# Designs tried in a protein design chat: VH-VL binders against Translin-1 (tsn1). Part 28

Target 1, 220 residues: Translin-1 (tsn1), of Schizosaccharomyces pombe (q9p7v3)
Amino acid sequence: MNKSIFIQLQDQIDKEHSIREKLTAEVDLLDEKLRVLQLLLANCEQNLENQEEILEALEIIKSKTRGLAELASNFPYYKYNGVWDRSIQKVVYLYLLASWTGRLDKSLRPTYSLLSLSEVGQILQVPVFPEESTFHLSIEQYLHAVLSLCSELARQSVNSVISGNYHIPFEALNTIQKVHSSFQVLSLKNDSLRRHFDGLKYDLKRSEDVVYDLRIHKLV
Key: E = the ipSAE of ESMFold2; O = the ipSAE of OpenDDE; V2 = 0.75 times the mean of E and O plus 0.25 times the DockQ between their complexes.

## First folded at step 10 (VH-VL; framework fv_praluzatamab)

Design k2 (from e2 with heavy chain E103L; at its last look DockQ between E and O 0.01; V2 from the best seeds 0.00; counts 0 for: pae E 9.0 > 2, placed apart)
Fold by OpenDDE, look of step 10:
Structure k2 (fold): chain C 220 residues (1-220), chain A 120 residues (1-120), chain B 112 residues (1-112)
Amino acid sequence: as target 1 above (220 residues)
Amino acid sequence: QITLKESGPTLVKPTQTLTLTCTFSGFSLSTSGVGVGWIRQPPGKALEWLANIYWYDNKYYSPSLKSRLTITKDTSKNQVVLTITNVDPVDTATYYCARSYYLFWYFDYWGQGTLVTVSS
Amino acid sequence: DIVMTQSPLSLPVTPGEPASISCRSSQSLLHSNGYNYLYWYLQKPGQSPQLLIYLGSDRAKGVPDRFSGSGSGTDFTLKISRVEAEDVGVYYCMQALQDPYTFGQGTKLEIK
């Protein structure tokens, strides 16, 4: 066995490691911005004073995402997607939340509605159904983001009650119900998605409970 | 605008009964979910919850003080009254009334507080 | 009773610097409904307490975004990204999971 073969393998390992490090560095920068936006969107129904900050954060995240997409496009998607999957999922989630709460361009979708994967791709200017070998928003990332949104909507429904926005729980429930119904017709092959979907049942129950409590206590 | 104001004696002798009144405006105890709570704070010390009352006349008391506490409401007057029997110098504190919200249990609006001194 | 323990009790901070206050509960404040019944209050000098954070992480109305609450179960944290002079006062955590509602000892934030 030629020792040269192992040298070549080591070189390949080193190259792959270097690529991962570069991608990770970009993802880390993105994650920092995601944390900011997440904080800004944590209580969207309470104060519109931070709308400008939200829009700025959204633009920054868009820019960072596109930068990552450009960098990632130089490498096989299936080999390195593990580096950014969670972060990109979070990007999609936050855009869904921003749109749902009316903090994004309302001309795209009405408030309390769900952006499609295609629409998210359009907003971020990244591919959604392209060649699988290049960077794109995956269906799995989108579905995870939608489930995360439902969890957040259940939480926001409670916040809205405290702030006196009693219509939000109903909108949240409506959205979660629709998502739940839609997922039921999907053939989910991903174990993570199936587990996360099980969590949706809990979120649905939580949302129902909030609406129920509002009704029985005659707050609505 | 929501406001609460505590009123009552500022000096009470030991063993006597302390009666404090919270008068509020900007909200009603006839509104579902709305309540009023009492919290006290001894000088230089932390806060201590005493009692809550809500629109359905549901009452909650601190277990350690339950035997001495009575909370009542007069919805028509926008008043909540707290009575503390058999007071002791340890009951010396600033007493606050605050609006509470059922199910979420926070205090979002507070009165200015009234200092009550228990002394012979 | 649920015991609430804050740390530190005294927090001198330079304006513009971040601050962090910890609150620990003797038992989990996570309700079966998925919410943590933990609250943060600020009592400014000579004033009544004011609500900052409810249900662990949600900012009350009018509260600046430099304030954030995090944590779950028994460990909670209040963070101030950039402390301002107006942030001086005593911070209290409170649990409302069960009666009686109990407060932490308070953390006194002062400007250096």
Scores: ipSAE 0.021, ipTM 0.520, lowest interface PAE 6.2, mean pLDDT 91
Fold by ESMFold2, look of step 10:
Parts: C-alpha cells; structure tokens; sequence
Structure k2 (fold): chain C 220 residues (1-220), chain A 120 residues (1-120), chain B 112 residues (1-112)
C-alpha cells in the first residue's frame, strides 16, 4: 500500500527520459549541420566559391559540439554516449576531410594529411583523454572517422581525374596506404571497428586503380 | 598551341577607367582548376600581380589595388576582362594575362603583353 | 605582404660557366602540405616571362635540365649549370603562398 516508493521510481524514469530527450534534440540539431557540411565538402573541388559557407558550417558544428559537451558533462559518459556516438564520428570525419582538402581555413591549400586525435580535440575544444567519465572524443570515434575519410578520398580521386586534377589521386593513394599500414599494426578488439577496417582494402584497390590508369595513359 | 593575347587602349588619361581584354585559345575556363591572371610590369621595373579568376568564377585581387580592380570572364568567348578605375600615371605598365591553376597558383603561359601609357 | 629579395641584381656570366641566383622571402614559403610555394620565371629580352621552376624545385615542361631549383622555407636558389646565350634575360622569383603574390626585384643575367 506504500505508493511513495513507486512514485520515486516513476520520477527517476521520467528524469532519465528527460535527459535522453534533451541530448537527442541537441544531436538532431548537430546532425542537420553535419548534413550541410558533408554536401559542401563532397564536391569542394568544383566549388571554390563556397569557402565562406564551409567555414561558417564548421564554426556552427564546433558550437553545437561544445553545447552538447556542456549538456552531457552533467552525466556519466558511458551511460548516454550512444546518443551521440555516430554523430561525433561524423564531426571528426568532416574536420579530417576539411583539413585534407584545404577547406579548414581561408588558405584553400590542401594539407593532404590527417589531423591527429589531439589536433581535432584542440580545434573543437573538446577533451580527448579525460581522467573522468566526461564528454570526450574517443579513440574509436577517431579511428572510424579515419576509415570513412579513406572511402571519401577514394571516391573524390575518381572525380578529380574527370576534372583534370591529377595530383589528387596520388595524394589520396598515399594517405590511404599510410592508414592501411598503420591499422595493420593495431590490435583491433572492437568487432565494429575491425569490420570497418576490413573494408579499407576496397578503397585502397579503387585508389590504386585510378593511379595505375593515370600512369598507363601518361606512358603511352 | 596555348595562346593568350591582351587587347585594349594604349593611351589612357588620368582618372579614366582602363579596360583590358585577354583572349585565349587552346584551353577553356570550363576546365576544373583552370584560371587566368593579370600581371603588370612598369617600364624598367619588376612584375606586379593584379588579379586572378578561376573556372568557378572565384576571384582574387591584390589587396593594395582591390578597390580599383574588377576581373570578369566570358567562358563562351574564351575571354577574361580586367578593369582598373581612376588610373594614374603610376599605372603605366605592360599588362600581361597568363594561365593559372588553382592548386599550384603558377602562371605557365603568358600573353605577349600590351603597353598602356597613362598621361595627359 | 611577403617580401622577396633577390641577389645579385646583376649577374654577368661567361658562356659555359655556371650561374647561381638567390631568393629570400620574409616569411617561410613552406606549407604544411610539404610544398614550397616558390616559383622562378625568366623574361628574355623583348619577351614575356616564362615559367622555369614551380613549387621550389620542379622544372616546367620544356625547361632544360641545366636549370635547377633548390631550397626550402625562406632561402631558395636557382642554378644554371652551364649558361648559354639563350639564357640571357631577367630572372624573377615569385611566392604564391599568400595574397598578394609577390615577385623579387629581378636578376639580370647577361653575357660578359
């Protein structure tokens, strides 16, 4: 007959749902901006005029990521990280892509290199190796983002040949080769990450084929 | 086979607007990454970069001259036009147009140049 | 603006002898992508400039192998291993790392 215990349990259930709703709403807003930036970067070789749009999108995504970090910092990281995990992977991936393609600043000069996890954390102003269970960029998020970058570089390598930008296929291959070698020395205990890495060989082969075709045509 | 040629007035009075046209052949501004730039050389002096325009209509101007410069293109006519407003005798120079590529920002083919004199 | 300083400004050379031209920039021209955005042009008498070297050390198409570019960061050198009569003219270095793209003062190479 003592209903106070069940009222307390219902209050806890309602609190948990409220927290998830707030986190999900923030993630949904972030995802909208990620979609915009992804489209801008997918064809960036063909649209150098969009640099201000890209920079604005990057700043909005940084702001949204920081807002999520502030909200999430009130809760244990591993209890709620499933709400944002894939979205944060996308944030990291798009920053890696923006840097590689030279769109992270106004220089418009590609770096053809990978930002480290620490560098991404510095740019986003988000921790990467916290001592406590607080919001942070995880190693797994970063590694998934690197693999996603390789898939996109292989795709853009094909398009760059059509555009006559023959340097990009060689730089893409170089990056994918370095990632492939680096991942082979890792002990990947995460099944999701191992399956993602297993697919890298197809991106590597695609990139190799583009470069091989260029060499054959230049030798003829 | 790639050629560029500058055309425009050879004599312009101070305060007037100078308009120069670069007509080129052997390449197209519809090709991704390709651009055309303008460089001038006052008599007996070093080269000075003025402006570039690239295939997607992105434009770059020398900061010290940007308020006076306008660069445009007509891809169907293989032409790029440079306009310099409010000219002064210090703008007397040989004006060159040259082909550029956005990833490396070099000038690999140049026109023969046209001398423009600004005087009364 | 990045200032480009060439030396010497005048370079008389005996045919068949080597020549060397120095270019120094007020800031590093080395981008994080590993490229130096430094270029060499030759303007022969009465002609338009022609590209010799791009990205510090790469020869443009059709440029003889007696021309070589070296250096990194702020110090760059153009070398001609054996000067020929056709090499006379004014040599310019240029940077294209940042706006405005800037040229050196020129080095006039002439036959003694």
Amino acid sequence: as target 1 above (220 residues)
Amino acid sequence: QITLKESGPTLVKPTQTLTLTCTFSGFSLSTSGVGVGWIRQPPGKALEWLANIYWYDNKYYSPSLKSRLTITKDTSKNQVVLTITNVDPVDTATYYCARSYYLFWYFDYWGQGTLVTVSS
Amino acid sequence: DIVMTQSPLSLPVTPGEPASISCRSSQSLLHSNGYNYLYWYLQKPGQSPQLLIYLGSDRAKGVPDRFSGSGSGTDFTLKISRVEAEDVGVYYCMQALQDPYTFGQGTKLEIK
Scores: ipSAE 0.007, ipTM 0.576, lowest interface PAE 9.0, mean pLDDT 87
ESMFold2 (binder alone), look of step 10: mean pLDDT 93; pTM 0.939

Design k3 (from e2 with heavy chain E103Y; at its last look DockQ between E and O 0.01; V2 from the best seeds 0.00; counts 0 for: pae E 10.2 > 2, off the site)
Fold by OpenDDE, look of step 10:
Structure k3 (fold): chain C 220 residues (1-220), chain A 120 residues (1-120), chain B 112 residues (1-112)
Amino acid sequence: as target 1 above (220 residues)
Amino acid sequence: QITLKESGPTLVKPTQTLTLTCTFSGFSLSTSGVGVGWIRQPPGKALEWLANIYWYDNKYYSPSLKSRLTITKDTSKNQVVLTITNVDPVDTATYYCARSYYYFWYFDYWGQGTLVTVSS
Amino acid sequence: DIVMTQSPLSLPVTPGEPASISCRSSQSLLHSNGYNYLYWYLQKPGQSPQLLIYLGSDRAKGVPDRFSGSGSGTDFTLKISRVEAEDVGVYYCMQALQDPYTFGQGTKLEIK
């Protein structure tokens, strides 16, 4: 057996490792910014005092995402997407949440509305339906993000009652119901999505319970 | 897509009972927070709220018309029915049904309306 | 009943100019939860009313950002930053703080 064949394989391994390290470094920087925005958006009842910080964080994340997209475009998508999938899902999730809570430009989407994948792509200025060989926001990433949004809305609906924002639970429920109905018509082949969708049923029930309680107590 | 459509007689005699049916699609009255309301508009005049019904069969009526109004729902058929007894020419109006959302209390989707004339 | 009073009743506007409609209620529409139960509707010619603003200041789905609602308590204002031809119709304010829901007289916006 010619030793040369193993040298070639080692070279390929080293090359792939180097690429993954570069991508990981960019993703790590992105993740740091995502944590900041997540904290800023953790409470829908926040007044406009932190609006500037939110907008700044959104812009930074946009910039970092675009940077990652540019770097990743040099490599096969299917080979390296595992490096950024989770982080990109979180990016999409936070933009969905920011839009839903009215922290984004309302001219793009009304408050309590769900951004589409295309709209998110437009906002971030990244592709959504290109050839699978290049960097893009995938349908799966978007769907995961939507499900994550629903979970967060269910959580925040309870908090909104404490602060006296009694309309939020109804908007949350409405959104979760629409998402639930939409997912039912999808042929989900991805096991991860199926599992996450099962969690949505629980979130829907929780949201319904909050609305029911508000009605019983006639708080509004 | 959410749609509502009013149906019923377009001409009714005084003292008779007017029955209007709202048939809707794209939403369900089994959904929490969802309701349907009736609003009327006399020709060339402003809007007047009549009644609302919601998913747990809670009913709200205009106090001035309460004695003459009955609102019911058939969730399985996606229909809401409004009855007005002892009608008078003053009840001549375009009648709208619209989706209502509990605690928001707005009407976000409206039917096209049906003109009902009360005349002898 | 809460009486809703709009002004003006007729509003001729040149396209591109701003417009403002006032709505006053006989009682405060501010709920203890901090929200005003005031709504704005537009009825275009030959059409059904459509929701523009809910809870005083929130835009309904699909409503352009040139529409804005403001005010609290008994005094409310609907503003159109730049009137377009498609904005022609009758605008109504409505209160839903207590039964019965009551509407204003309507403001007819026309293009000069």
Scores: ipSAE 0.020, ipTM 0.520, lowest interface PAE 6.7, mean pLDDT 91
Fold by ESMFold2, look of step 10:
Structure k3 (fold): chain C 220 residues (1-220), chain A 120 residues (1-120), chain B 112 residues (1-112)
Amino acid sequence: as target 1 above (220 residues)
Amino acid sequence: QITLKESGPTLVKPTQTLTLTCTFSGFSLSTSGVGVGWIRQPPGKALEWLANIYWYDNKYYSPSLKSRLTITKDTSKNQVVLTITNVDPVDTATYYCARSYYYFWYFDYWGQGTLVTVSS
Amino acid sequence: DIVMTQSPLSLPVTPGEPASISCRSSQSLLHSNGYNYLYWYLQKPGQSPQLLIYLGSDRAKGVPDRFSGSGSGTDFTLKISRVEAEDVGVYYCMQALQDPYTFGQGTKLEIK
């Protein structure tokens, strides 16, 4: 029996919805663990006893990211990448933060340094520059994550003064300055990324003000 | 010393193509983040944004006019050219070019403007 | 399109007295990056526009401190603490949150 073309079109629509549902379920599970790690890292200067929880959360996130990558590899990348884009940005961001704060074991960079996109991919065991169109970390995801890191570093710089850790503000300013200089040479045609970068000037100013205040108090 | 100057015809007939040139000095379109935009002001009316072009040849057009507008640059001559096709009397205005910054999207230095009248 | 509405449209002021101009947008100009994409320009008689205020409250280079911008979201105000004769002209607000970038209808400031 011959099916009408519209019955076949409906079957394809239903298959695509099923694929999205499977991918979304995996992303939801990943998002639960991202929320846990985000909370653990938010005040990590004041809670050094949570290191084992941070390491466990990082490993769970790596495992779930790898599982998502394996599932997603069965389907066309650019048709479905919107399902995980924001969650993968957050994975990258939290790994950058964990590395910068010295909470990531076996980081490829010392404390107060930025992991490169390639280094994040190596740590997560996820492709960055695939020869084929498969699941990978994108440049856009990494750039958003770096900008989000700078916002958090500016926030933690303020908090570190309150807790008496005067080294963090200088390291935060140094990192934000380097990011600012690097981004200025980019042609950011993506409106979301460009507007995210606009906000970096605010983070830079806040970080500069904290350092200035510390220098004044040390001279008095 | 940043200056911009608009040049082109003062009178154009309906259906013709209007070509305006912005010649500037004191900055270069090879500088990252820098661009030039076009804004017009019909007599007695508010300002209306038309188009921007930036250092990497990234171009932005007012959506309602996009099919009629073309913006190009010649970095070696310090010029930006705006072309408006199929003009009609509603296009009568003073046309300004202005230096723009790609981030934050503002116009900090403006030319003196050139009045273009569209009339039979 | 985001509609920008200014009030008043005409503002006669005695020299030395303060002035205030309002600008309302049809939707919020506050982006999640923390900035309001709202700008103020002055067009003096017979001249081209000049930038006064960017990002809602920041004064452009060379603008006297008697000019101040305030507000957030949909409601913005330009204040002149002490009007001088050179301040006469038409004041425009502009939004650059989304295309097309749009201007208010203008507020003409005149000396009584």
Scores: ipSAE 0.006, ipTM 0.562, lowest interface PAE 10.2, mean pLDDT 87
ESMFold2 (binder alone), look of step 10: mean pLDDT 93; pTM 0.942

Design k4 (from e2 with heavy chain Y102W; at its last look DockQ between E and O 0.05; V2 from the best seeds 0.00; counts 0 for: pae E 16.9 > 2, off the site)
Fold by ESMFold2, look of step 10:
Structure k4 (fold): chain C 220 residues (1-220), chain A 120 residues (1-120), chain B 112 residues (1-112)
Amino acid sequence: as target 1 above (220 residues)
Amino acid sequence: QITLKESGPTLVKPTQTLTLTCTFSGFSLSTSGVGVGWIRQPPGKALEWLANIYWYDNKYYSPSLKSRLTITKDTSKNQVVLTITNVDPVDTATYYCARSYWEFWYFDYWGQGTLVTVSS
Amino acid sequence: DIVMTQSPLSLPVTPGEPASISCRSSQSLLHSNGYNYLYWYLQKPGQSPQLLIYLGSDRAKGVPDRFSGSGSGTDFTLKISRVEAEDVGVYYCMQALQDPYTFGQGTKLEIK
């Protein structure tokens, strides 16, 4: 084969590898901050002194998400979007959780409410429905994040009873019920979303059981 | 410059359906955070909130009127439509549409209002 | 529903003098995000309402500095440091913390 052809192909491979390395490095930094925030929010019912830490983590994550969007705009969106897709799902999920638990400063929704996709986009200052192929929050990312929120709310519902917060199980059940009803009317063509949604019934059942146990033992 | 204008019938008979259109300019419902709401004011009485619609087609209705209200939008025409079924003389009011901002839920720009009288 | 109660319902004022309007809610309007979801509107004679104050204390665009809002929770006040003739009309407070969004009865400010 012609050596000049291989040199040209190797140059393109090296360029694409360099771009992917830049994007991955930024995503790795974002992921570390996501792990910190996830830990803070997982125990927020038990730790009333961590609010400043949560707010700091949220601001850092917002800044890094905006920075990733700016970096990604220099390259073809659909060629590289797989690099950040799961991490952005987690950004959306943690903002939903922070808002729901009353830990998101200046949220667009009261505590125990679900932020919409557009509201998350507004808070993060990231587009939702771009007219061009630019960095954005996708409907798929949001839907996965909502389902992940429901799993976490069912889990925290149990812990809130232990800590004596008997209102949270009812709010969790209400949220999970609304999500369940909303997803039933969606036309889910994505296999990953359908499989994720199939598991929602277990979160619903678990949340219902916690509420039922509270009523039987007359704690509410 | 931001403007809103209400249009619809001035006289409606009881049991009929009232349809009001808000036509606006200077902003778009394709913009994140933006919405339009409807508020009415019966003659000599206080303001009463009816419904809001926002850029992602999310809709909010006054609970006492929810079964009679429908709000829709046409982003390309810069229009929002409110429909009130089975009207009664108590629905006589000046109807306003107003721009709403999702972040803090206020009405910063209002239309001139349109008086609708429900009388047999 | 959150009930909004204004006082006074009628407020005659001499031009150049201060005015104060009270608004009380049947439950706290303070959200966990630190904001009070309380708003003030002015409806001048023959006109549509206009926003004066949002989030309890922030002046809307173009609103003169003589208007100020204060208060938190269930008790809120709109103050006009020096009333001018153009300030006549009906003042409404509104809450947007929860559905349905509700207005006070109105306070009619008029020149003596």
Scores: ipSAE 0.000, ipTM 0.424, lowest interface PAE 16.9, mean pLDDT 86
Fold by OpenDDE, look of step 10:
Structure k4 (fold): chain C 220 residues (1-220), chain A 120 residues (1-120), chain B 112 residues (1-112)
Amino acid sequence: as target 1 above (220 residues)
Amino acid sequence: QITLKESGPTLVKPTQTLTLTCTFSGFSLSTSGVGVGWIRQPPGKALEWLANIYWYDNKYYSPSLKSRLTITKDTSKNQVVLTITNVDPVDTATYYCARSYWEFWYFDYWGQGTLVTVSS
Amino acid sequence: DIVMTQSPLSLPVTPGEPASISCRSSQSLLHSNGYNYLYWYLQKPGQSPQLLIYLGSDRAKGVPDRFSGSGSGTDFTLKISRVEAEDVGVYYCMQALQDPYTFGQGTKLEIK
């Protein structure tokens, strides 16, 4: 057995490890910015006091995402996508939330509406339906992000009532209902996605209860 | 520019049904938080709230008049209709429609009002 | 129903002088969310009412800064720092905490 074969294998292992380290470093930087934006978007309150900070965070995240996309485009997508999948899912989620709450440019999408995968790709300037060998936002990442959005909307709907934003629960319910209906027609083959979708039923019920209470009794 | 305009009969006989239409522009009842309310004012008297309707078709009525009031909307036509059944001379008033906002419950834009006289 | 009581009902004022209108509610208008659901409207002669103040103290769009609303709970005050001729009309307070929305009797501001 030629010792040279094992040397070649070790070299390949080292190369792959180096690539993963580079990608991980970029993802770590992105994650730090995502945490900031998540805190800024923790409430649906239409308070413009932090609007500038939100916009700044969004731009930074966009820049970081694009940087990651550029770096990742040098490598096979299917080999390394595990390094960034979670983080990119979170990027999509936060952009969906920002748009839904009207923190993005309203000319792009109306408030309380759901951005499509294509629209998110356009906003971030990253591909969504390219060849599988290149970096892109995947359908699965988008669907997970949408489900995460629904969970957050259900949570914030209750808080919005406390703060006097009484229209939010209605919009939240409307969005969750539409998402629920849409997912019903999808053939989900991913186990993780199916499990996450099961959680949506609970969120839908929560939102329905809040709206029901508002319709029967004026809380003021 | 936001505008509202009331329309309907200016003279109604007792026991008849009064139908008033509010036609508005500059905003839509499909917009979250948006509503339209009716307020009336008898000659030389104070204002009296009648009813509100909002984008999700939530309706609120004055309890004392609830049995006689019906408020509906046609979002596509930008119209809100108020009906008052079994009118009496006491219902003689200037009727206003006004835009309402769900979160704050104020009336920020008002129509010019229409005087309705109930007389035999 | 929540009863709204205004005082005075008639308010003659000399231009340039300050004016004050009181509005009392039969129950507290302070909501658990921290807001007072009290509103002030002005109806100028021959015109429709116009919103001046909402939620007790917030000035509506286009309303001059000489108008201010204050108070909490059951006692509210509308103040005009310097009355102008254009301020003539009937002022109404309104509560929207509980159905039905109810208005005060109105305060007629006139120029002496």
Scores: ipSAE 0.022, ipTM 0.565, lowest interface PAE 5.8, mean pLDDT 91
ESMFold2 (binder alone), look of step 10: mean pLDDT 93; pTM 0.940

